# Ledger of designs, part 11: miniprotein binders against Putative transposase y4zB

Target 1, 356 residues: Putative transposase y4zB, of Sinorhizobium fredii (p55729)
Amino acid sequence: MITTGTPTTRRSAAGTAGADLCPVERCGEPARPGGRLERQQPSPLSPGQRPLADANARRPVAVFAETFGLLAGQLDRQTRREGRAMLRLIDSTPIPLGKLCGWAKSNGRIRGMKMHVVYDPDSDCPRLLDITDANVNDAQIGRTIAIESGATYIFDKGYCHYGWWTAIAEAKAFFVTRPKSNMGLKVVRQRRIKVAEGDGFTVIDDATVRLASKGDSKLPIPLRRLTVKRADGDTITLLTNDRKRPAVAIAALYKGRWQIELLFRWIKQHLKIRSFLGNNDNAVRLQLFAAMIAYALLRIAARLNRITMPILRFTDLVIRCLFERRDIAAIERPPPVNPSHRRPRCSPHQMSFAYV
Below, E stands for the ipSAE of ESMFold2; O stands for the ipSAE of OpenDDE; V2 stands for 0.75 times the mean of E and O plus 0.25 times the DockQ between their complexes.

## First folded at step 4 (miniprotein)

Design G1h (from G1a with K39L F43L K46I I50L K53Y; at its last look DockQ between E and O 0.05; V2 from the best seeds 0.00; counts 0 for: pae O 6.2 > 1.5, placed apart)
Fold by ESMFold2, look of step 4:
Structure G1h (fold): chain B 356 residues (1-356), chain A 87 residues (1-87)
Amino acid sequence: as target 1 above (356 residues)
Amino acid sequence: SEELEELAKFLEMAVKLLEAALKKIAKEGDPEKIKEAELALRLAEIALELVEYELKEGSPEELKEKIEKLKEKLEELRKKVEELLKQ
């Protein structure tokens, strides 16, 4: 990015009027210097990386990657056979570690690690992409994913990498994301909106756009910008290379990102991962890996039993059945709901959506 | 540790649900769902191996026993799935 007019700022106390969903930019934050830097360990899900120090430990990771690949392939064939679009939600979540984990790195705000996930919402199937130090940029990890022709990749603005977006477009695949606040966009052509109303949102603008800065030649693909007004009154801007799908459908795809945030909440709330103490880097990675598998297995098991209730309610009912000696297989007819239970909290930076 | 105990509880619940699903799927005879269940059981075995790898010599004996019983149950279910796939 040459001759950018975007200043490097960490925080602003003044804040801009307008109350839009625009997180503070993290661009330009340098890594802190440290004593002896710890090398980033390979992900348990990435076969072909340098093996773990213990050969016995690396076999479960490699077998998992192969087995999960077979399952994902079978589920993908089912999706293609049904004529549905292949969707890939990409996101990461911080795993903060206490000061007792002196080996953990800082990104200038949080000491700890990040868990990077690719999620197929149709099969309710998460895939652990990587577990990194907190200072690793999301876009660096996002572009390691193998691009599948025809698939649609949905991610937040932290995954901004023009070369990767170009590769997605060249593979005849699609992305839906948010532009960074410093991304200059100029309207090339207005587009007609045939259906504007969606579930909890309204599309109020649809335009073909291009980069307006000196870097506009660095992203040689057609771009489309949507402006979406949410039910809470705020607006959000979306960016995609998909020029054919209706605007309301594209906005709905981005709204569906709440499903991966639900996974992250589930892992943190029910597995108490926030209390990691004294563990080395590899132990934390393996525990997060096992938690991901446990979540995926519960979701698969529920689907195979034809249970359609929300995941947080399902988990609560299964735990209650275990302690109340009810047959777990009878969960498809749930007991009366306790009114004192609270709804899960959603991220303020994402669209909210009720799931089924 | 407390985290491993929580993981073991969720894996136990998943295994019990997979067993119940397998009984239903076996009656229906859908080979595609039988194959999906087989792959899910293999994932459960991998998850238990990862939990077992994280066990320490000082870990509670109840946790070690639960993990071992779950491994035995998974082997039982895997053999049942293999029989179903032969038919």
Scores: ipSAE 0.318, ipTM 0.735, lowest interface PAE 2.6, mean pLDDT 68
Fold by OpenDDE base, look of step 4:
Structure G1h (fold): chain B 356 residues (1-356), chain A 87 residues (1-87)
Amino acid sequence: as target 1 above (356 residues)
Amino acid sequence: SEELEELAKFLEMAVKLLEAALKKIAKEGDPEKIKEAELALRLAEIALELVEYELKEGSPEELKEKIEKLKEKLEELRKKVEELLKQ
């Protein structure tokens, strides 16, 4: 029933308050002339650094490459013996050489080289594919990989090559990638998502797809497109030839690409890029191989010692061990917690529940 | 074990790398090659530590003898690196 009610109006008022004129004096401090910070041109390599560069150019990169190949082979064989899924993260990282290496090509962003890596995340074993000029296309180097049957290759949109993806499928291997935005895909069949929620992501679409163009002949393999919403709100599309694995599992595999980014951060931290043992291609290659060998050794050591600490902490400790000449056995010992960080002794006694 | 043989091959390669680095320093007196010899020494020390960890009483005697010769060689090379770092 009850209906009420209306009311009303109120008015007021216009208060005018005044204009006080305070004359802030124009202290005309003279514009200090903008000292053009002359970008100190990096001092040309001292005459003594030229013999260094030439000496490094004459080093057999082969010994380092062979050493790395042996270690990488060992780590991979262990993973195979353990019956783990053969995962192969493929990525590349730019190695900025800057102005010190005048010979280095530019990709429009950096002058330098590019390191191409296959990474097994389960073995934590990197394999160097190649060290190229910064302008070399990832898909060109990715195609040089020996395709292993049953392996799952995980790579970004930079590795777009239809013939290579076909070859992966023909070899009874799998790939998980991101399609390029210009890749026309036609839905053939919508797939049921049984489990949508993953760790920090939701699978929102799962479809069997084909290439939309009459160029089905360019990619004559059954494809699946996933759409994944991340916890940050970003949506990504995945493309795979894996028709069997749950959508959430495929999305989780692609999420695992962050592990190769950790490897690349590690390598770049240990590459004393500012103090290259030389400004030539061979010196850069040697440093990259040395960093990769170090990383592989640390992973072997971690396995042998059953080191249960987080990889980043293990890496930091072994960096310290490599740089500070500490024994690998000392890596298990957490660095003495600087006693200045007294963990507040949570005195257990202050659970006096004052029932007031 | 196949693993110990691989680690011993790795140690041998690391020692050869260190020898090659030291031979270059002796020829060229170059501070950055000292840093490379240091890196090669550290790689060989890591390789030795891994070999010693996998080395068991039941390991083949030929492999033990190879490892001991590599240890002796590494110790000789370590001293040479240390002498170069004191200069």
Scores: ipSAE 0.016, ipTM 0.381, lowest interface PAE 6.2, mean pLDDT 70
ESMFold2 (binder alone), look of step 4: mean pLDDT 81; pTM 0.780

Design G1i (from G1a with A40L F43M K46R A47S I50Y K53E; at its last look DockQ between E and O 0.31; V2 from the best seeds 0.00; counts 0 for: pae E 4.8 > 1.5, pTM O .772 < .8)
Fold by OpenDDE base, look of step 4:
Formats: structure tokens, sequence, C-alpha cells
Structure G1i (fold): chain B 356 residues (1-356), chain A 87 residues (1-87)
């Protein structure tokens, strides 16, 4: 039975509330014209900024580099004792320097410096490799790393150096990277994908490859190319010397690069690195080292307290404790979920590889 | 000054976490954790020295007082670490 219930039309009411027009006072004085924009010479550094610049210029950056090296070495030793996979995320982040840093070099995009980091995601320990001019090539700094047997080095297309990749393989280590678009690869053998589906990605191709040119002499190591489709629809190509691991596992390792990007984002957000007080190279280096030391201190102290929460959650809680003056004992307690704040369901698994 | 204030806030957090860790380590008696705490302490001391050396006469008085309190607290923690290393 098809009961057809009817369309009731409710009307009408037109309430007229007159918004009083507050009066337009006619302050009409004519703007006098042609004040020559005197090029305000950059105001001389206030007398108080010169002593910082000079004090920072005299401090040996080496002491902070050694301190950071000791921190990094301690965290890495613990990861080894726990039998975890030796992962080494290698990345660099630009440190933009303001107009006040007239000495800072440009890479054509950014005026400033570049911080080069090796990150161990399992120990959650960054190691500072170097702080360089913005024009220094990532692959040049990546080649300074002591290669550890059994380690897996994960880096982007910026770290393209065939001799270094060969040295990684010869040391019985592994790398996972993105090939440059101009890297001619020839398929030697198609590989069977046993498990294609990963967490937020699908492996669509797995092949043993070689250089297409007579360049086999430039990269005399067995290579594997993976093609990975992400959940956002983007497709990436991976290159590795790891012939044994499942394709999904290798793709998951490369997905883990996101952790170092989070570290860099955190450092830039919470150490006000945009407001460098230093007007010289050494001052900027010292501030970056101090920032990295502070981060490493928090990580070691968290570990000593058996704080096993993900870095992001720990950092967010540290921030909240710093701003809300909360007791550190409350770091273990998730803040009450105010149900009205839709947690952005950025599952750490669904963070799209937003780096093109 | 804002960067030093943030660095001092991170150092304060690290010091409080180290104090909490030392209270746990003192109960567990783990020599490896004691050595780890000693290293953490030395790094906190160096971080404090850096912050102290960046302090200026024109630095906020609240920041100077905070850094002095951190110095006193690190010295207290040093004594506790030294006591734990003698056991």
Amino acid sequence: as target 1 above (356 residues)
Amino acid sequence: SEELEELAKFLEMAVKLLEAALKKIAKEGDPEKIKEAEKLLRMAERSLEYVEEELKEGSPEELKEKIEKLKEKLEELRKKVEELLKQ
C-alpha cells in the first residue's frame, strides 16, 4: 500500500528590523603626496645583538658535534642490543635564514643552511651529520657516513651516487631509494609479488634491473626496482640492492622516511629556528646543535622512564606539558579526548607521502 | 631570548625526566641505566652551560632565575648519580 503523504506549505513572516546606519564621519584631510621612500638602511644590529654574534662566532661547534655524536652512539647501541633492524634514514632539511643573514648562501630556492641528519627510527635517535650551506649536495654529505654491515639506508633521490651505493652493497649493507627520472634501468627479470597489499600502498611491479647503458661498470651491483601505488593514487618507483626482503617490506621501509620529516617539522616548529639570533654561520650551527641536544636529552630521558609512546605523541605531550605547565607524570596519560575536536583521523598509517 | 627560553623549557623537561628516571634506577640498581643517566646528566650540564653563556644582562630576569634553578637541580642530580655509581 503506497501511502502518498502530503506536502504542507508553511508560510511567511517578514520581520523588518531596521539596522541603524551609524554615521560616516568625513575625516577628509588630503594625504600629502611625495614622501621619498628613504631606503631605510637596514637598522644596524642593536648593540645587544653584536655580543651574541661575536660570542657565538668564537665557540667551537666541534664540542656540540661531539656531544651529539655521543648521544647518537648511545641510542644506536641500545637498538643493536634489542636485535632490531638497523635502519638509517638519511635526509636533509633546509634551514631558511632571514634577510639579516646576508652571509647565507642560496641554492636558488632558499637562502640559508642545510641540516643533514641520519635518523634511527627504532631508537628514535637523530644523528647530525653536518650543517652545511644550502648549496651543498645531499649525496656529498651522505657519503661521509660510516657504512655499517647489515644496516639499511633509506634516502630520497637527492642521495644519488653510484660509487656510494656500490660501497653500501660491498659493506653487506642495504639501501632503499628513489631513482632519478633520467636513470635508465633495464629489466633483467620480472619478480613474482607474493603479497602486493601493504599498509596504505600496493606493490604493482617488482623487477631485477640493471643500468641500461654501458654504465653497469658504474653500478656493478644487483639492483631491484619496485613500483608502489599509494592510497592517494600516486605511483613511486623504489630502487634497492635488497634482493631478499618481500616487496611490501621494502616499500614499508621507504614509507618510514616520514618519521624523519616529522622530526624536521617538529624541530622547526618548536625550536623557533626561524628567528635565528645569530648573524653568522657558527651561531646558526650552535643553535641547531643545542636544539638537537635538547631533543636527544628528552628522548633518552623518555627511554629511561620507559616511555614507549610514538615520537609524535611524545612530542605533542612535551609541548603540552611546556605550554600547559602539566606535571611530567601526566605525559603517560592521554589528555581527555574532548569529543568535539574531531581528531584528524590521520592514522600514522594514512599520512600520504605528500613529498613529491 | 625566545629561543633560549624554549631551550631552557626543554632542558627543564629533560631534568625532570632525569630526576624521575634516577628514582626508578635507584630502586632497580641496573648499572647500565646508571651509566646512561650519568651520560644524560653530562649532556644536560653542557646544554645548561650553553644556555648560561647565551644569557645576557638584558635577558629576562625570569629566564635567569629559571636557569639558576636548573643549575642547582642538575647539581643535586649529579650528587645522586655519583651516589648510585658508588653502589
Scores: ipSAE 0.065, ipTM 0.624, lowest interface PAE 3.0, mean pLDDT 68
Fold by ESMFold2, look of step 4:
Structure G1i (fold): chain B 356 residues (1-356), chain A 87 residues (1-87)
Amino acid sequence: as target 1 above (356 residues)
Amino acid sequence: SEELEELAKFLEMAVKLLEAALKKIAKEGDPEKIKEAEKLLRMAERSLEYVEEELKEGSPEELKEKIEKLKEKLEELRKKVEELLKQ
């Protein structure tokens, strides 16, 4: 019997991602060479339709990608050395290019490219996984990620690949995702919910489940299904292989996926997507790499200055300081608000769940 | 060239942010933050090196001027960071 939760105990959303929530082996390091099964030794999938670029045309993209990789690697090593929980948010976003970019492919909804990102929210560190044609399936790219033992991978239902989920489990890593609408699940055992109330949501069901599909699909790992009711009344279903963390903690991890959506909004606003500068694949890649570097440096600078304002507002204030030649140290005292100024509409802590 | 101009403009923003962070860190004297700032300064320096390597004889003069100003600022910030690290 399910009861409506009484909000007598309220938890802050910022307190649920500690290292005690993720298993750590004595000899286990996130940088450990691949596990005993090593099922995902990735070569990043390349879209097979990209033209061969001459060496000169591809050189700036390779240089900027190397710079971004060095920056991301430095931030990731800092997080691992500090012993914090390893979260990896995975998502993609379409980059529509319109009909003027005839070299771009269509996936039936858009003509353009997709940017695939893995994001570590504890270090504010995005890492570019790949930039592909729009027709490349998310799961094809997600499965190329080198699996880090002990990490928790959080992704949407578009990343459904049972072999990859099995490899995550075999590497002693975790995932949190949503089931596809046609995924047959059978309840094996109900689980007790000791703490149901979270920040803006209530866990109303927690069950051990297994894949019940009659087709060729096989998923030989135990699964856990959570049903989560948001404060607005909507209900969302989550799947995980994490059998130990409290259900509220797992739901909070999925709620935190909104952080990668903020990155995507930032990139799209600063790339002026409706008027892309280049007319070829490499030019768009340069813009995306530059935007990723910009985001990472701005997030780090905000952290160093203990600035907690939304990243879109911070970016606007920084640009104004450059034009006005103000000292950036005074950014906490912004100029008076002008009603014609653009401003962010969303708090970075706003929870969002996708429904099927 | 347009892509390089956009990266240089962003690098200018990042250098300004690094300068602001160093002013606060120098006032407060937190050694862990000084080390973190040095790592970020190094990343900015490497980014500028890549931009310089891609400059051409035909590159806009405004871009060349911006890169030279950034180089001067990064050299100044490098000296500041080295002074803070000795303390």
Scores: ipSAE 0.153, ipTM 0.616, lowest interface PAE 4.8, mean pLDDT 65
ESMFold2 (binder alone), look of step 4: mean pLDDT 81; pTM 0.767

Design G1j (from G1a with K39Q A40L F43Y K46M I50V K53L E57D; at its last look DockQ between E and O 0.27; V2 from the best seeds 0.00; counts 0 for: pae E 2.9 > 1.5)
Fold by OpenDDE base, look of step 4:
Structure G1j (fold): chain B 356 residues (1-356), chain A 87 residues (1-87)
Amino acid sequence: as target 1 above (356 residues)
Amino acid sequence: SEELEELAKFLEMAVKLLEAALKKIAKEGDPEKIKEAEQLLRYAEMALEVVELELKDGSPEELKEKIEKLKEKLEELRKKVEELLKQ
């Protein structure tokens, strides 16, 4: 039944306040006529700058690529000797080139290049696969990787190539990826989840799957689909050929992709890759290789010094040492806990799966 | 210029760590570690050479001086490694 009720009203009102007139005096000095801004043609590069630009243009990037490959191969050999799981995070990062790099191609979002990296999270070693135009497909570069038996390749949906995934499986290697939304998967068998809860995520589905289309011939490998709910409520689908590992372990491996994103954030922050001094493709490549070499050297040299700390903490301390001009010998010393700065509870466990 | 300054700071840090590592390696006398250190020095030289090639006449004098000091330090470390490889 009960019905009630109304009420109404009120009004008010007023205030007016005032006028103050501050008199902007009319200083009327006459507009001198618009001198034609002669487009100063960019002054020709001084004769001394041409040799350096030409020297950088002539230097074989291949030597630096091979050098970086050798560094990465040393770190990887040590990880193998330790009997650790061979993980290979594959990702690319866009390198925006400014308007000065008129030669740089656009991917529709940025004009610039892409740096393609394989990262071993256990050795904490990046390998540069290639530096490409921004419009080059990640899957094309991912296919250039030498497939290592027993390795687990972890990559995003950009690396979708069925022949490459088949080749990984045939090499007795594993992959963990995200299927594209248009990838028709048919459930063959539902799998029991023994342990659903992981660190900041829950495995909600685990199934043996196949391609739904006549594409069984295109991907003739046993597949498994996982559905993972993150702590933020987002749901992610994973695809793997790993039929043996627990669902939680596979989801944790994919969570580990955050490590390569941190590497890329670090590279972009500290190598300030926005103001490439080189106006040519080769100079940009050389600078990126030099930067990656410097990073790898820091990591190897830290390890040779028996500096054992999580990559993130080491990276943060290196950052702080660079910004604060601190001695490297202080990297082992925890910064004095200024008690007033509430440690941002970046629980290392709150790796938000903020995979955009 | 700011990119080169940061890269030069990273190389300075790498070189200092390599020097500290070499002091440990020299005490251990492990030939494999000495060869590893030689290889690391060559990579540091290559990275430094890229920084040097990107130096322009208008680069801060402090940056040029830092790069020269890093070259001298790498050369000193190379000589130490070569001495260790002859033992």
Scores: ipSAE 0.217, ipTM 0.707, lowest interface PAE 1.8, mean pLDDT 72
Fold by ESMFold2, look of step 4:
Structure G1j (fold): chain B 356 residues (1-356), chain A 87 residues (1-87)
Amino acid sequence: as target 1 above (356 residues)
Amino acid sequence: SEELEELAKFLEMAVKLLEAALKKIAKEGDPEKIKEAEQLLRYAEMALEVVELELKDGSPEELKEKIEKLKEKLEELRKKVEELLKQ
């Protein structure tokens, strides 16, 4: 992917903590699977099941964050039992709430909040990391993620934090990212590219590198730089600490970030997020949690029934079938068009090499 | 509200697709599909909790009735999934 002119809308700042967050660290603990979800009642996390005297005291958004975290933990344990590597796509998107939500801060261009997501592409599981003021920096939120050994974290250049990258490497985990334009890199050694051709891209360079500045002790880990070219000639540069996987595999992992952009487009366009009229941030957080759950429902339902059309088209057909009472499972046609090439006029991003 | 009604619509669709898939799984005995069905069921149960927590006395009676029917169906499907997982 080539992201010329990518705006610096991501800033380093701490996100909101506690009950409004899906804590990925809790995903790794041996929580009792399905305790509340395996009850005869369909609402195992109902406030009435908690304390004896005041079962309804907890905020709904906190209940959602806890439930989402438990589900994510179950999915992670399943991935580990199947021997698959854990992938973590990390990104954020601004959520413009307009002047009607005057309580929301502005970063000088968009009034609203910013939604930070960790996405597991293998399980189609988006996880809300945090919802913050629009001016909160991506790198500050990204490093709140508990680092799990063997996992691969894939994120944009806005998540540049050398201490965090070092912590990932020290935990025997991996990252794939893009260098900032002001990052000086020295080639230590060229690497042989055995397989250069990938789906919609070609790896044209693979090198071991290090920081060129006097501060090379600031990032005391081995770095690997890839240069990847699309069929239309655009190039992107990737950085990773992964010295073992083939270059095309690393590039394909980064190309997979298009899945987060599909999620963001879906949330902004379909669940009426542009009609966000809530009076407080708990209402906004609840709506975003609901949107992420709906997205996961649709993705998993389509996969379970081998429906491989673009998510926006599938959503439209589901709505029509509910009104017309048709069987959605009879829809088995492959997608007829490139799913992501229709750009929203309000979004400055464009993921290009995943869609050709 | 409008967002909750949309989530309820997607929940209803997911339940229909899950039920259709479970009929095929019960006949064919595909263990990987049982796992995916459980995953969908868990998201459906979470979606139901979202809708229930925001359900108000002023909410449309049609929505309240839909939620109760979905709750009953999910309990039925949970039992079916657990039976299939033990096989």
Scores: ipSAE 0.325, ipTM 0.759, lowest interface PAE 2.9, mean pLDDT 67
ESMFold2 (binder alone), look of step 4: mean pLDDT 81; pTM 0.775

## First folded at step 5 (miniprotein)

Design FH1 (from F4, 24 letters changed)
Fold by ESMFold2-Fast, scan of step 6:
Structure FH1 (fold): chain B 356 residues (1-356), chain A 83 residues (1-83)
Amino acid sequence: as target 1 above (356 residues)
Amino acid sequence: DEKKIKVRIEVDSPEEAELLAFEIMALALELGLEKEVKVRVEGNRVEVEVEVEDPEEVKAFIFAVRLLAIKLGAKVKVRVEKE
């Protein structure tokens, strides 16, 4: 269990953004220069030492979460050096670890866990990870995410929380989402209508809007509403506080949200979520952090070896080879043919590949 | 006398439709229903078909599929057909 608290303002000689730290790093106490004198605390047997002894089972989770944060931080620093956009895809996925029959018979509540992720599509790496009970509302977790100035947060209808949207705007950050079907919006100003064609879509409307509800002054920020026509002729509505990006660019950002689903697919497909070592919270959290560490390491390995294929395809190949105890260098070549338990008698040429 | 349960879902893009179809099949595998469930993608639409004797047997699966669709803000239509 990790918490995305308020941004930790940490000063380092190297100088990187404290707000870009993982949840564990942000919750941690900043290093104090001259620590011995500065951190003049009660006895060496402080309360911090007792909790570690009392919660040995949770110690590995904290270590893995910190390791993930360090690796994600390394990838993020490189992305910032390259001057890429600060994009943050936010989503969650249910992980049904118990019998779903029992879940359905328990007042409709999901008997399992939910993984919440903030994903950076440019680095192909998750930035934040939180694991909660499956019945926790997405918006509740969203509002705990520390806001990075200049970032653009892309999320679905489940993340509707006016206070959080306002906080994003006040932090000089942006969001792109879809309105709930019952959200009343009034046009404040029609922006110049430029029908703009994108890749597989067309933006057909662009307007400045505000929330229409009387007595609901909870969203006191100007909003921009885009109407996007898809290739199949259907339209969708997008809401954003970004007044400067071209409409086509904003629509493309929302279209790109599918990339977080690739991470969810990879985790579920290749790590056998069903094979977790138990349904207790710490075992599940340990497994998920281990998976994220593996993903981050595979991303780093791909960069070091100048791998040109898409990162998710590369990670798929690496995972398959790791289960066979093979070196990473072997991934770009086909695996050797396993010896058949039956001798190849019908085809002489098959014998050239049998290692008996 | 088997019944067919059809769930039709419309999402925002063909890419989302492919990913949703994969997620639905992964859920079917998790529940041991992979032989009873068929998933088809057509552009932005996902069609899920389940063949069972009693629709009640797959109620949890159908409910979970609907939750996935709601999460995406998608349009969902569920129909039970005989035969």
Scores: ipSAE 0.000, ipTM 0.172, lowest interface PAE 14.5, mean pLDDT 62
ESMFold2 (binder alone), alone request of step 5: mean pLDDT 73; pTM 0.680

Design FH2 (from F4, 23 letters changed)
Fold by ESMFold2-Fast, scan of step 6:
Structure FH2 (fold): chain B 356 residues (1-356), chain A 83 residues (1-83)
Amino acid sequence: as target 1 above (356 residues)
Amino acid sequence: DEKKIKVRIEVDSPFEAMALALEIAALAKELGLEKEVKVRVEGNRVEVEVEVEDPEEVKAFIFEVRLLAIKLGAKVKVRVEKE
């Protein structure tokens, strides 16, 4: 997804009250896969830079984001039909433009960007993609994620937004996260302690907690705290609104978060995204979306038996539907192949795939 | 004895190049050649490199790659290098 660059999105100057409450200056409603996307306003490039930024350059990015949304939607429907658990790992990874392009240093300001991903570890497939400036807080983007009933969202300390956590609970969904060190928690009730061993960890504490100081107004949901001792001897604290799953199951879900880090490593190493030399934000975003679409197509084709046509044909039909406004449901039917309209050219002209 | 086969395919758009590369990579995996095949995309061009000790093992793969390219009306160039 493309996110709007508002003053509230660019900085967290609203304070704690602004973070917990819906501010007047909020960005638009979160876009859902296949939903309406917000337009992004890129800063003008220096004179003589190529490619130059312009308003029309945003159209290809929006089209790609919509394509990804449609593919993710198809995977959602298949997962629900098969009754598989709906797990959602959330994290972000920085893409430093200044390290990729010398011109960025000559501008006196090193620019960077951040890729935010919602990842389903069971299907090994990203479900949502959002590209922002590097200075945008993870929590700011987290709250734009549409919440699916029955899903379990797993994220790190950067996604601390009490209003969003409350929205997750109200949607009959769950979250598992870690508290920030400055988060004041007070024990309301100690749950029965039975030291429980998991694979490579031990749960040593389980308690019902709430936020100290006005917890009811800031986070009016039941909150559970787990203390987990890892194989290396380190102890970590987990927070969740899931009061029913066994403690070892909750800890195992959070332990599985390493899988999103493997996704980021795979993207950066095998697609050689780190070697990208383009210096235009829209060109970088376009290449990232294109790479994620390719990845999603590979995973969907590998795991969903309903896609019986070759990946190339499926990709071509999806892209043509975006430009010709063709009904995407028709892709399930094998119609005669007609000449496609000319597709817009991308810049930069370089992409790299993993070795096979 | 050993051959290195390079196939260069030029298509109309970077999107078609990506889709074609994806399909070629999947085909290589299906044929158990994922370690013998290298696929690279640069703009509108797809480069496929195959190193083989037995040329017969990759004939089916190269044939299918050519068919995929023809399906797109793409330009194909094949180069064979021997030691």
Scores: ipSAE 0.000, ipTM 0.117, lowest interface PAE 17.1, mean pLDDT 62
ESMFold2 (binder alone), alone request of step 5: mean pLDDT 74; pTM 0.693

